# Ledger of designs, part 28: VHH binders against Uncharacterized exonuclease domain-containing protein At3g15140

Target 1, 337 residues: Uncharacterized exonuclease domain-containing protein At3g15140, of Arabidopsis thaliana (Mouse-ear cress) (q8w566)
Amino acid sequence: MASAFSAFRVSLSRISPFRDTRFSYPATLALAHTKRIMCNSSHSVSPSPSPSDFSSSSSSSSSSPSTFSLMETSENARWRPMCLYYTHGKCTKMDDPAHLEIFNHDCSKELRVAAADLERKKSQEFNFFLVIDLEGKVEILEFPILIVDAKTMEVVDLFHRFVRPTKMSEQAINKYIEGKYGELGVDRVWHDTAIPFKQVVEEFEVWLAEHDLWDKDTDWGLNDAAFVTCGNWDIKTKIPEQCVVSNINLPPYFMEWINLKDVYLNFYGREARGMVSMMRQCGIKLMGSHHLGIDDTKNITRVVQRMLSEGAVLKLTARRSKSNMRNVEFLFKNRIK
Below, E stands for the ipSAE of ESMFold2; O stands for the ipSAE of OpenDDE; V2 stands for 0.75 times the mean of E and O plus 0.25 times the DockQ between their complexes.

## First folded at step 4 (VHH)

Design h96 (framework vhh_6qgx_2)
Fold by ESMFold2-Fast, scan of step 4:
Structure h96 (fold): chain B 337 residues (1-337), chain A 124 residues (1-124)
Amino acid sequence: as target 1 above (337 residues)
Amino acid sequence: QVQLVESGGGLVQAGGSLRLSCAASGFTFSDYAMAWFRRAPGKEREFVAAIYWSGGSTFYTDSVKGRFTISRDHAKNTVSLQMNSLRPEDTAVYYCAASYEDWKGYTESDYDYWGQGTRVTVSA
């Protein structure tokens, strides 16, 4: 047994001693000021004129009316689902008013930060946080990531791919997708856009390089950034399993992460079992569809923003051994059980 | 008071079958994903199988795929693990676990409630 102070002392000793010499201040500042795009994938560009309207054809509009109350602001009263063809660079309806009444190509309002929210924010150990919430049964089905600027708390960009299993039968895939995404009305967009995990990783690494967060010539993890997960499963267990299935080596940037649940426990002195309980305790309203990975990643980001605004410092909670990738060290003694 | 009670463990020969059951009480069972974990002597607790709150989706660790089947019964507030073609390597204490928020939880820390476990011994 150790005190909280002892746990913090141990955690600080796990931070890279060369962190300050690793990252360029001018490069980080430039990225913070020039990359203000919200919900814009680096791969989401208008395609050549296409006769096919896959976005309108494949996306079903929900018949559910927008929910609002007299106690809510107008901007919260009219939530629209994100266009998942847009996040894959396949939307053909970019300027169609009917399409934009149903689907959003911009999440900036949902993840906006007020100037007052910066008053109690503390200096962070990283310049960027990559919030991730994988979805998948047997194999990963969705790979959503949001970049949060640690100085402004604003979302810089997103990377979102649906992932097509390669070791499951077509029948098993169809059953899983209908059960998982059918009710959410995104089963068709999944089938139209999903690509194998190896290709997702290749596209992700291009996107990371475009943000100066990593490149293939490095022997270490992310450049002045850390993954933020809700639970250890995503990076500790699921990504290594998927790498084995996909016959690829575990990428070096998945060696360490921040489990938001453990930071939450240590900062607030309260256990929160997952995203929904953290949001409930913080008084944050759930947006979008729970278990749609991109929507869950946005909601986790809102918890991150709330914690940062209240003075939380997001520290690494877990690190994988470089000599044995199966061995994970937990950096806080006080962690959720 | 929240409670998960496992039953159905025992001694069985290789190639045999066992059915484990977990009775849940003290919470709204239909809102929770349910899972089975196991711990072999001298090893850490590992994921075995899970079932979504709706019962519509299940997932398994590769070593038990095709041999084990997880199911749930909302009327009886139970989750079951049918274990077929048992191997000596399946010898472990089996634990039932419940998670409100993470149907995909494969790590011990992702689960809200745990049973005390039931012992399974598979002889060669």
Scores: ipSAE 0.000, ipTM 0.202, lowest interface PAE 10.8, mean pLDDT 76

## First folded at step 5 (VHH; from h28 with G54K; framework vhh_8pnl_2)

Design i01 (at its last look DockQ between E and O 0.31; V2 from the best seeds 0.00; counts 0 for: pae O 7.6 > 2, unsure alone 64.4 < 65, grease 31.4 > 24.2, SAP .684 > .668)
Fold by ESMFold2, look of step 5:
Parts: sequence; structure tokens; C-alpha cells
Structure i01 (fold): chain B 337 residues (1-337), chain A 120 residues (1-120)
Amino acid sequence: as target 1 above (337 residues)
Amino acid sequence: QGQLVESGGGLVQPGGSLRLSCADAGFTFSDYAMAWYRQAPGKERELVARIYSKGYTNYADFVKGRFTISRDNAKSTLYLQMNSLKPEDTAMYYCATDYEDWKGYTSDYWGQGTRVTVSA
């Protein structure tokens, strides 16, 4: 199925803008051909540690409509787009109340865990799960990670970078970025923040060390943690391909992972071909923009949290061979091909 | 809990019309772009038409104005009105939640399909 439809793709320039819905009332930033969802600042403020405390937006109270535009006049009471400069640790408007009213700066929003959700949770083999969902085309264009505490199911932190390709012409890059992100209004953030994949890996390794999840002395895997992906392809295939393009060695922490689709199949006894299927089958509403990597990663995390709350045990599903790291051993007999 | 169920397929003579329907029991129908795909015997699946959550549409070039995709979000139903049918339109037609990612998927949630046969 995967390869059958790639030759017949419709142009991405007509992809819908951000999807936002919090409750039963539809609220969306539809057809807004504007860059207003971006932080309007590329001024560096150095150095700024990542905020480690997450304040959730309080109250889910409905609000009365106040304008006739879009039929849903209380947009900020339901959902606000994530500030993508903030997810990169580069927002210079954290003290601007007008900016904070427009953009969400709480990366755990939509990911809160209630005490009742822990009642059926089972002990896990890992202390943390690192949920990842890469986005791109020829090369990786977005590298988002969320850390989930396996005991509490709470989101601990995020790592998010836009990635600048090194083997595409500038013309090809500009055309693709406008096509992929222009309708979403995020192409300015991409141009302001994107860095080469080698540098992303260097920054990621610093971030992993800050969380005691890995360091240069660690030869294999993560410390008491595991990557969770929706499918094998990102870590099995795309990371090695990108490493070749970027002329770097395959990082040792990418030698094993959990394919959520295989755990899902074995826990629920039903197949799900990807994130959308899992969410629809579980009755989980989509939050944010489908195909924006950080939003997809948050939605996959919501599936992880649901599965954990229902008693799933997340185990490694794939591992590279120590003697030949290009060979992958699949650890589940009942798995999605 | 969601399932896509196609209906409205059948046998039709060239130049005839059919209206396909796709019911979605999922409570999040309005959140997704929806699409019709088709697969003729011995061929790969191909996009026929897509309708985004807010109503704008895309059509494959071979449609040439003969088909119209529409949705009724209140009833969680997707439609494909097919006019001026040709023998080359003979295929299994599938309803899908449509998305595109670079992993080689164009959609990850499909119905079982409804068969359309246009006699030569």
C-alpha cells in the first residue's frame, strides 16, 4: 500500500491550514493566508534555558461567540496554535501578553493526565518513552521528540528542530517549504530556525545528556528509555539514509525502538495502519495540524497515554544486529508488515 | 470506534451515472480530509478526488469534470457523483481518510470498497 500511491500525489499547496478543535464546537484557522501564528521575532536571546515547568491552560469552560466571522468567534477559548519559535527554545516574546493570547506556549496542553487514568496502568520496563514522528520529503525537514514519564504518563519535555537539507538546491528547498508549510503558516519559522541534520544530532545529544537518557559513553540504546514510533520506517530506514546524506555515523541510540503499531495490534487485537487509524479506532480527536511533525508527535503521544492507561506494556519491537547494524530483527511475531 | 462503509456501486452502461456514498461512524469525521480512490484489476490504486475538512476539492486529471465529490459533516457521509461513465472507470472504489506523508502512505484508514462496472 505504502508505495502504490506516491506517484499520484496531488499538489501539497492545497493542503488545509491548521486544524483546531477542543470540544464539540468546530473552530479552525481555515483559509487564513497569513503568517500571524508565528512568533514575529528572529532576534536571538542568548542563552535561554528551556523552560522545564509546564503550566497547562486552565479551565475548559465554553465561551459565548463575540463575532460573526467564521461562525466560531471564540477561537482563543478552545485552541491556539503552538508557538513554533517556543518549541525551538527561540521565542523572544514570552513577556508579551498579546502574543501569549494568540499562541500556546504550554507543550503539555492536550496531554494532561487525570488521576483516574493511572488506576489500570501497568509497570513498564522503561522509565521514559521518547515519542518521535519525523517529517520531510527527500531529507528530514522536522525532528520532534516528546519525553513521556512511563510511571505518571506526563510529558516531561520536548526537543523540536526544523532541519535544513544539504543536498537539495536552494530553489528546490524554497519551493518545497512553501508547498509543505506555506498553507500552514509555518514556513517563516522554518526559514528562521532550520539547521543541518548534523547540528540537530549534536544538539539532540546535548539534550539527551541533560535528561540522563544517553551520553557519549553509552554504547547502545538509551538509558532506561525507549523511542516510540508510529511505524518502523522513521528509525529503521530514514534515519540511516539521512545519516549517509549528512556524512555522519548512525547514532547508537537509534539501534532499537518500539513500533507503536505492533504494540497496538497485540494489545487491542486489531490492526491500525498509522496515527489516523489509531486515533479514530480509539475515539481520540485530532488536535493541531495533521502532518505538522510536532502536532503529529503530540497526537501519537495521546495514543500512547490511552494505551498505558488501559494497561498496555510497551516493549521493544525492533533492534539492529550488533554484527551488522543494517540488519533489523523484529521482536514481535504478530506484527504489521 | 469508526468504520468506513461504501455503497452505491453496481453495473452501469457507458454514459450512465452512479452516486457513491461512504458512511463514517467516527465522531471525528469533520476533522479529516476525505478521498475516493480506485483500483482497476491489475492496476495500482489511484486518487480520484479529495475533499478537505473545510470543503475545497481536488480531482485527478482523468475525471475531466465528470465526477463531483461532496461531504455532509452532520451525517458523517462522503459522496461521489459519477456522470458520463466510461469502461475505463471500471474499478473497486474506496473511501479513505486522506493524508500524505513521505513514508509512502497516502492514507491509513480505508473502507472495504464498492465495485463499479461499466460495460464495454
Scores: ipSAE 0.014, ipTM 0.427, lowest interface PAE 6.9, mean pLDDT 75
Fold by OpenDDE, look of step 5:
Structure i01 (fold): chain B 337 residues (1-337), chain A 120 residues (1-120)
Amino acid sequence: as target 1 above (337 residues)
Amino acid sequence: QGQLVESGGGLVQPGGSLRLSCADAGFTFSDYAMAWYRQAPGKERELVARIYSKGYTNYADFVKGRFTISRDNAKSTLYLQMNSLKPEDTAMYYCATDYEDWKGYTSDYWGQGTRVTVSA
């Protein structure tokens, strides 16, 4: 019994080509005649007279006013947003003058240190600080790091990755990204560059090795460096949670960190519950977009530089137990809870 | 350190209006979210309204359109226009600087407060 498969010929209705209406915008070249008003005014002011002699020799010792060269702190350089494609190694417009004018490609220029800032600086226990500020409510969405030289207080380099969630649905991700990064106008670059957290860790470890900050073969912590956080949450809680989600082991270099809030409390004798509070209390202007991780990391770095310039010593504030990585020992008696 | 200074509190009859002001001596006023809180006698401090750096606003449910939070960045001043005041609105009103972390928005810098009393 040969079942006749009736081939429904779906008639491909010819969608007619929409006519290219060439709107000829008339280029009315309005020649604005700039009338040169020749103001002639001739006034003849008269030759008033000669008065005379008096010789008095007073040797006024010209104390040369020490020209305090007001180094015009180039603080008036109009803040430019960082090229986020550049931070991901994906900028294709390095030869475009317009792009180079609009975007910054050198974070070290934004975080300059004056010679005067070094006068009260103390020796540090670490040679380098890795400033970190993660973004993401459910999963990590952004992984920004700045390296600060503890001797010069200068920014050496950055590592920046957008992170693509792996457990969220695509629809949930898109909605979340639109709400967070869409408002900042960086949702497109997030979609173009975001990679899974596992891959972020892999690339980060390569970057750490390139800076001699960590060696995979030694399975040790950071070499002469420490993470600096604004709170304990990022390294204590969020990174371990994300490692579980991403089905990877907790990297060994996340065993110790410096909570800047605890250092701040002990150095200044006053509480600051977050980055904004520290910046406000220190008289530091917030630069960039709040809740963009790379900008917040830069702002935290400004607080670090300020504290160092005022003579703060950045010490470890927390250590994860080797026997049970879920247990954290807090090293400061006086700390933000 | 910037000081927050509240003003505009006082005694008002039910149905009356007040306008609270909070002057910020900090130069970074425009960069941060600001909020009004209140604390009635024997009650916990509660959020009244928040205004974000970009001007977005959030209000507590009890406000019900009676209050308006606003800011003048040029004057570094926060305002709370309160209309249709009720006896239940009697409280000390505080201005605060707000920030956001992983847990959401919280306040960490406070003024001394201004007293609002609504009584017949």
Scores: ipSAE 0.014, ipTM 0.366, lowest interface PAE 7.6, mean pLDDT 85
ESMFold2 (binder alone), look of step 5: mean pLDDT 77; pTM 0.774

## First folded at step 7 (VHH; framework vhh_6qgx_2)

Design j01 (from h95 with T101K; at its last look DockQ between E and O 0.43; V2 from the best seeds 0.00; counts 0 for: pae O 8.3 > 2)
Fold by ESMFold2, look of step 7:
Structure j01 (fold): chain B 337 residues (1-337), chain A 124 residues (1-124)
Amino acid sequence: as target 1 above (337 residues)
Amino acid sequence: QVQLVESGGGLVQAGGSLRLSCAASGFTFSDYAMAWFRRAPGKEREFVAAISWSGGSTFYTDSVKGRFTISRDHAKNTVSLQMNSLRPEDTAVYYCAAEYKGDWKGEPSDFDYWGQGTRVTVSA
């Protein structure tokens, strides 16, 4: 009956309740990271009280009609970067008010949905959407995923890992990370937290199972859920390439996906060739740092939420053949080429 | 308003070199990643090379790595592709493309602006 959030739990309470991981890595910190720290999806449906024009500098909060006494808190909120140590379960400053003032520790912030936005929403084929935007062209460097409840449009949870390349020298890695993350100011967090892709997949599968989105008995795809990407590259091309590099089999849940660009084209009757173009056409202000995967994933999620609120139905756009996994079938006749 | 204009294509014998240029106008050049794609007769466009908006990072498809060099000049708003050791399979129409704060995924559908292309023919 009672819902609970805890920002001040003891470190033992951060450890996952699943105690029987079979992965070969030392998993204690990984299990603490997969502890069920979920975004509130029941009480985040509210309109923004601030001006929603494109010229607004930032907003990191939204108000709900059901939370009348908290209106003063939203008036003092400004956009704050998400604490990237927190998204990896490694934040040691949860008791520091100055740190909490600077960094956001609530993955649903900026992604709350107003009650009025649900009035035109259509039923979906899936209960959940997993929005993903991989970063890293040579090898994957960042693996961010947001779960969106298809009925409420609220963010359910986040899985976020920085990924350490395994086929590159230390010098090549350092140059690659400086080039990708140095100007974003996140290269230190990457160096402190990044883990090999094999381990990311192992931790991701634990996380999927905790949400009932997939388990080892699932033939392929996700349980009543679908990945949403901005383009085909992430799942069509990069995941298989990385699996070869990491000497692992292509996971069965990456056999089908929704390319948001194709749904966007068919729903609005116009092309948008990238996340920023979609956001501009929809009048959605870009939030955070473009090309930081977690920030891009949040912004893609805001496009998903807008499309759902306007009556879009997100359908699979691509899938692999079970008999020939190199063969990708595109399910929309009208698609971006 | 926005334009990408390629130049420098032509006919060359195998083993030769060409330098392609792309002049950009109508947008803030320093905010865009730039890329070259190519389309061989009867084929789909394929990624060739990209350079980040700052110019600090470059990426190449495997078949051209070590032979092609992409560069950009922020003062002249141009991107160039130096193509050395050309092979007959490099024969294609080469397109310049731009992506606002590009993410280096290399898919044609991700790029905001395209040039009209310049033909490169490599004779055996």
Scores: ipSAE 0.031, ipTM 0.510, lowest interface PAE 6.6, mean pLDDT 78
Fold by OpenDDE, look of step 7:
Structure j01 (fold): chain B 337 residues (1-337), chain A 124 residues (1-124)
Amino acid sequence: as target 1 above (337 residues)
Amino acid sequence: QVQLVESGGGLVQAGGSLRLSCAASGFTFSDYAMAWFRRAPGKEREFVAAISWSGGSTFYTDSVKGRFTISRDHAKNTVSLQMNSLRPEDTAVYYCAAEYKGDWKGEPSDFDYWGQGTRVTVSA
């Protein structure tokens, strides 16, 4: 017995098109005649005199000025913000001259090292430093890393991802991003590019392998490299917390790191509370937007370069216990607490 | 002069409640995130809770989640910590701290100003 499900046709009633009212307000072109004031004043003052001849024939030996080509050290290249779409591999305007004029697409140009900066540099325990400065209070919002060559102090490459929270509501995320990246005018690029932290780790591990810094088939840490942080929180606390939120294991390369604050304290014999304090004490100008992770990572890198140029040796400051990854051993006796 | 003055500490039985208060002066309170830290006998200072400058975001260490509540009053320039279901392991000196317009990363070194602390003792 075929039960006839009656299709109720709800009649969508035609709401009517309200009318055109043409209000014509008039164009009065008031031609204000700004007057031509002619001020004339003439004054004449006088002719004073002539004096004389002295002819002395000094033989101008034309010493050809050796054109010391002043390599105009392009020091005055106006700082340009980095293209954040470019750092995500998503820039579609690499052929637009106007875009290339406004934005930087080469991080190495911002972090140049002079030959003189290498004169006092000491040998390092690591060949590479991975400078990191995470953004995000509840969940990670930004994952920026710069590679520094410990021999040349040059920036080799960068990894940069915006991170989309997975446990927050969309409304909470939008409000948070508006308050953080909206103030910096980069909320749109965050929304366009942000990916889950699990995917960030996957892409980061590919990038590490491309640089021969880590091999997935080896249960080992970084290859001749170390993370450099401004504080312990990023690697000690935030990465493990985010791994729990994202339901992933803690990556094995986050077992050891260098807290630049502890190195700074031991090298200079003075405390610095953070990046801005270190930069101020070192006479380094802050560049970019503070609390934009990629810009702060660059600024931390400037401090690393300065310390290396002054003969600092960057050593591990903290290590996780193999038996309990929640336990961290601090390797420096004198450290910021 | 910048001052952070903690109050509300005392002796309480396990399962009891306390409300700590910190009065801030000498700086623009609305520009600062506020936090509570604690130091138990023989331990290092540890993070307990924080509240953003606007009060729109709060953060807690795992051991106090669901028991402690941080709040702030902009009109009074105060930050409070409501502590419920207190345990002997919550026994510590509690410190108020302030951070100027920053992304709080929970490190004590990131905080600009500190109070002198108020003692909380939880008896078994």
Scores: ipSAE 0.013, ipTM 0.385, lowest interface PAE 8.3, mean pLDDT 87
ESMFold2 (binder alone), look of step 7: mean pLDDT 85; pTM 0.868

Design j02 (from h95 with W53R; at its last look DockQ between E and O 0.01; V2 from the best seeds 0.00; counts 0 for: pae O 15.0 > 2, placed apart)
Fold by ESMFold2, look of step 7:
Parts: structure tokens; sequence; C-alpha cells
Structure j02 (fold): chain B 337 residues (1-337), chain A 124 residues (1-124)
């Protein structure tokens, strides 16, 4: 009777996943090739002569400003946010000095490795780590991945996409994006760039092949590489849920992963239940905006780099059963519960 | 210093209602997403409901959708769970949890702070 006072709360409780057991992976001859984002002195050229909102005349800032002053890098350089149009290959202001003063276009800037960082480092079972931190609880909204060279600890490349829900009304999408990204100031760039999850997967697989990390003939997992997540949710739970929503089969490269929290627990002998807790315990300052997936992925990468520099060995912590891919085997006895 | 204190649990008949409350202290409440988990006898903790730090988004596990409502009050630093149409399978210890600036990810290992729990028993 009297429980009507919360009428102004927006609830997504009526959105439910649906079941789809189709085995076919969609075959598309005309795959959209990804724009590779260079993380070294060789900068990619992103613009096309096509008209877009990127050619702004007075109207859009389209940036995420620096957060509060406690967000310093390990370098003394002033922190500048990544241009999120650049990470999607859509920046039209690559030659604009005022734009470059505000935004960086170097995905490795906050992630540089000094020679001293390699002194305690141990050999790894993988050549590369793919650090991933998905965002979006109803449907995925952001799909960011950093490749880290396991021998040098340096960032090799970045794959970053904003993801557009396909089972939600435009009105529901607008509310979801305002709730997620409005406070971060990135809702405009999301609307300008987001593509459906199926297309993200197609572009991701092209990008993986360009790095020799996976192709359609790869049986299971990645080629000499492993995903690293902060927690199990991203690959264990969210990817399968999104695949059902998007009517695609679970990609074979998502059958195993490294949960950094479990490696952290075993290496340091202490629990850290989230990225921020890990960073605080290690004395690593948070850079950028927490819950912007690319910034979280960079910060998780800084934890990975710290752990590697201190002698951690990153090993698979979870895998799916081949007979029932919803069953997950946890490979560490001592793990976060 | 950080504390989450649940209240409102008890014994209720099937079809009845309860409202759980969780009082938060020792941290900046508005920076945290809040959730309820539950643990039935002999089972592991399972996710029940979550609410974003602003209160603008909520999410529920399928078994409670339409019956449970999560809400938060920034003035009182509380999160609540209104539980209607209760069933015997809702019998569990209910835990309040907080995740720093999180939008909920559904894994217990992702939450920074936990309450001690409040027992809910639903009689057949």
Amino acid sequence: as target 1 above (337 residues)
Amino acid sequence: QVQLVESGGGLVQAGGSLRLSCAASGFTFSDYAMAWFRRAPGKEREFVAAISRSGGSTFYTDSVKGRFTISRDHAKNTVSLQMNSLRPEDTAVYYCAAEYTGDWKGEPSDFDYWGQGTRVTVSA
C-alpha cells in the first residue's frame, strides 16, 4: 500500500536474458577490419574524409576532464586523459595543437616500464597478457583490452570499443547511458561511437588475428597468451550472458582466464577484493576515472606490471568444462571467496 | 571503523513481507554501489539485488524480480530491501555489501565491505 514513494527510481528489473542454444558462429566474409591503435612512436592515422560529428564547430568538448589531484601517475608528467575518439580510430583532431594539449594519444603513457622494474621479474608461461575490464551490467557498454608483453611488461596495443545494446529501447538506452556515463562526462562519445556487441566481436577477432593471438583455426584459448581480469565476473558471467542476448556462440578464446585477485592473494598472502583495494595496498595511485573501462583496464595493468616486477608468475585460475561450458573449474585451491 | 549493520530480519509466513535495512558508516556512502546477497542453509552466497551509487540503476536476480525492491537513502546512509510475496526458498541470511564506485558485477569477491547478516525465515 504505502510503498509508492520510490516512484522516481529507474529500475531495469524487467529486462531479462533469453535462452539461445544455437551453435553456429556467424560467418561474415566482409568483416570490418579494426583500426589498430599504435602504442609506440609510430602513430596511427585515424581520420577518413567522411563527414561526422568529429568535425565540430564550437559545439562539443567530448572529453573526460582530469579527476581530483590525488590521481597522479608514477611519472612526474601531468596526467592527460586518453582521447576516446582516438581509441576508436575516429579522432578528427590529430593535428590540432589545442586538442593535443588536453588529450594524449599514446596508450602506453601511464604504463611505461623502467629497466629496474625487470630485475626481479620471473619467466612467464605466456608471451602476452590481455588485460580486460568490461563495463555495463544490463548489457555490455564498453569492451577495453590492453596487450602486455609478458617478457618486457610493456603495453603492446589497445582494443577499445563502446558497445550499443540491441535488446533495449532507445529510451532505456538513454537512461542506462546517462546513469553509467553521465557523471563521467563520456556519454557523448559513447553515443557517437558505440556499435553492437556482435560487431565488436567481429572486429576483436580481426584484431586478435593481426597480433597472432587467435584465429578461426585456433582450437581453444589464445595463442601463447591469457586474459587477465580483476575478478571472475567479466569472462565467467557477463560474456556468456551477452552472447545469449546477442545470439552468438561463446567464443572459444573466453574458455579460460586469469583472475588477478586469486594470483594477488597467493603472491602477497593477502586478499584484495577489488581494483581499488589492490592499488591502495600496493601504493599505486588511481589514475583516470574509476568505472570508465579503459581507465580501469589501465589501472589493472599497472597492478599487473607491479606484480610482475616483484616476481609474480601469472597462471590460469579458471577454465570452462568442455562438456558443459557453463561449468567453471577453479584451478587455485586458495582463492577469493 | 567501516561498518554495515543490517536489520529487519525475522520470521514471516509465506506470502508475507519484510523490509531489510542496512546502515552504513566509516566511508563515503555516495561513492559506493550497494548490494544484498543471501546465503541459504548449505549453500554459497548468492547475489540478490544491487543499486548504483547514485540510485539511478538497480538490478535483481531472476528469482526475486517483481517481488523485491532495493533502494537507498543518501541522507540516512542506508540501503533497504523491500521483500514482498516471500517464499520458503527465500529463507537465508541476508548480507549488505558495498563496492567502491562500482556499478555491480555480481561476484561476492568484488565487494569491499560486508555486514554480519540478518536472518530471514519464511515458514511454509
Scores: ipSAE 0.163, ipTM 0.616, lowest interface PAE 5.1, mean pLDDT 78
Fold by OpenDDE, look of step 7:
Structure j02 (fold): chain B 337 residues (1-337), chain A 124 residues (1-124)
Amino acid sequence: as target 1 above (337 residues)
Amino acid sequence: QVQLVESGGGLVQAGGSLRLSCAASGFTFSDYAMAWFRRAPGKEREFVAAISRSGGSTFYTDSVKGRFTISRDHAKNTVSLQMNSLRPEDTAVYYCAAEYTGDWKGEPSDFDYWGQGTRVTVSA
């Protein structure tokens, strides 16, 4: 018995083509003649005189042209924004001269160290510093890291990912991204590149292993490296909260960090409430877009380089308890609360 | 190269006095808090005294309070420990140490640089 599945044809009706209206508002040309005032004034000032002859003997000293080696002071390299597609490994315009003129594709060029900056540098406890500045109030939106060689103060490499929230509605995400990255003109690249935080951690662990900074087969922290933060919030609070949201374990390399504010306080004997305050007090120009995580990470790196060049030693400022990861021990007595 | 060189150790009778000295080189002495530690036979290394970077603050373990005095000379890059009213229990190897941050808990791990030590023996 062949049951006849009745195909209900719902008729999508033809709503109509409303019309025309041509409003013609007129072109009035008003020619205003603003006048040519000619002011003439004449004054005559006078003539005075005299002639005297002094016969200066032309000793032709053949001054050999000192080849002034124009050391092109590389100072005037116009700052260029970083190509954010490049930082994600997704730049398709590396052969476009116009793109290469507009955007920077080498982070190390922006953070050059002069030979003079090394004269007062002290030996460090760590060989590498991983400078981090996370973006995102509810969930992480950006995960930027710069690696700094503690001996040379040079930037070795970067890791940069935009992070897509997983618990927010699409409408809430779009509104938040428009308000944050839309104002910076980078909302499109965020939408094109943003990945879940779990995937960011997976890609970050591959990057750490490529730099010999961490081995996944060990329950150990970073190898001869430490995170450097501008405050405790990033690693103390935000990373653990995001791990809960993303249903992943806290990575073992987030157990210790260096809060640059605490190091700054103890080194200079003065408080700085944040990155901009440190930069202002040190006479360092802020470069890039504030609240773009990769640019703020670069600016924090400039403060790190300045402090190292002045003889600062960057030590751990905080450590999580192994027995209870919610408990953080602060290692500095004098710290910003 | 960073060096801390202790001197002034020796044999002394109970109730006697010694002055230890530590000469620092290879680092900016004024940037470091300085300390003395000691290790008695069969015991762990223990904190004895510390002095702040400026020399304005001093700290002592309870067993040496009122008997020992730590001081520093910035012109000579030296730290000293005057030890008075010495007791047999003060017998140890004494070590000079340096710490950069000024934030120490009196644990050996807080200190960045160490001397080789000087032996103090107090006879009964």
Scores: ipSAE 0.000, ipTM 0.233, lowest interface PAE 15.0, mean pLDDT 86
ESMFold2 (binder alone), look of step 7: mean pLDDT 85; pTM 0.867

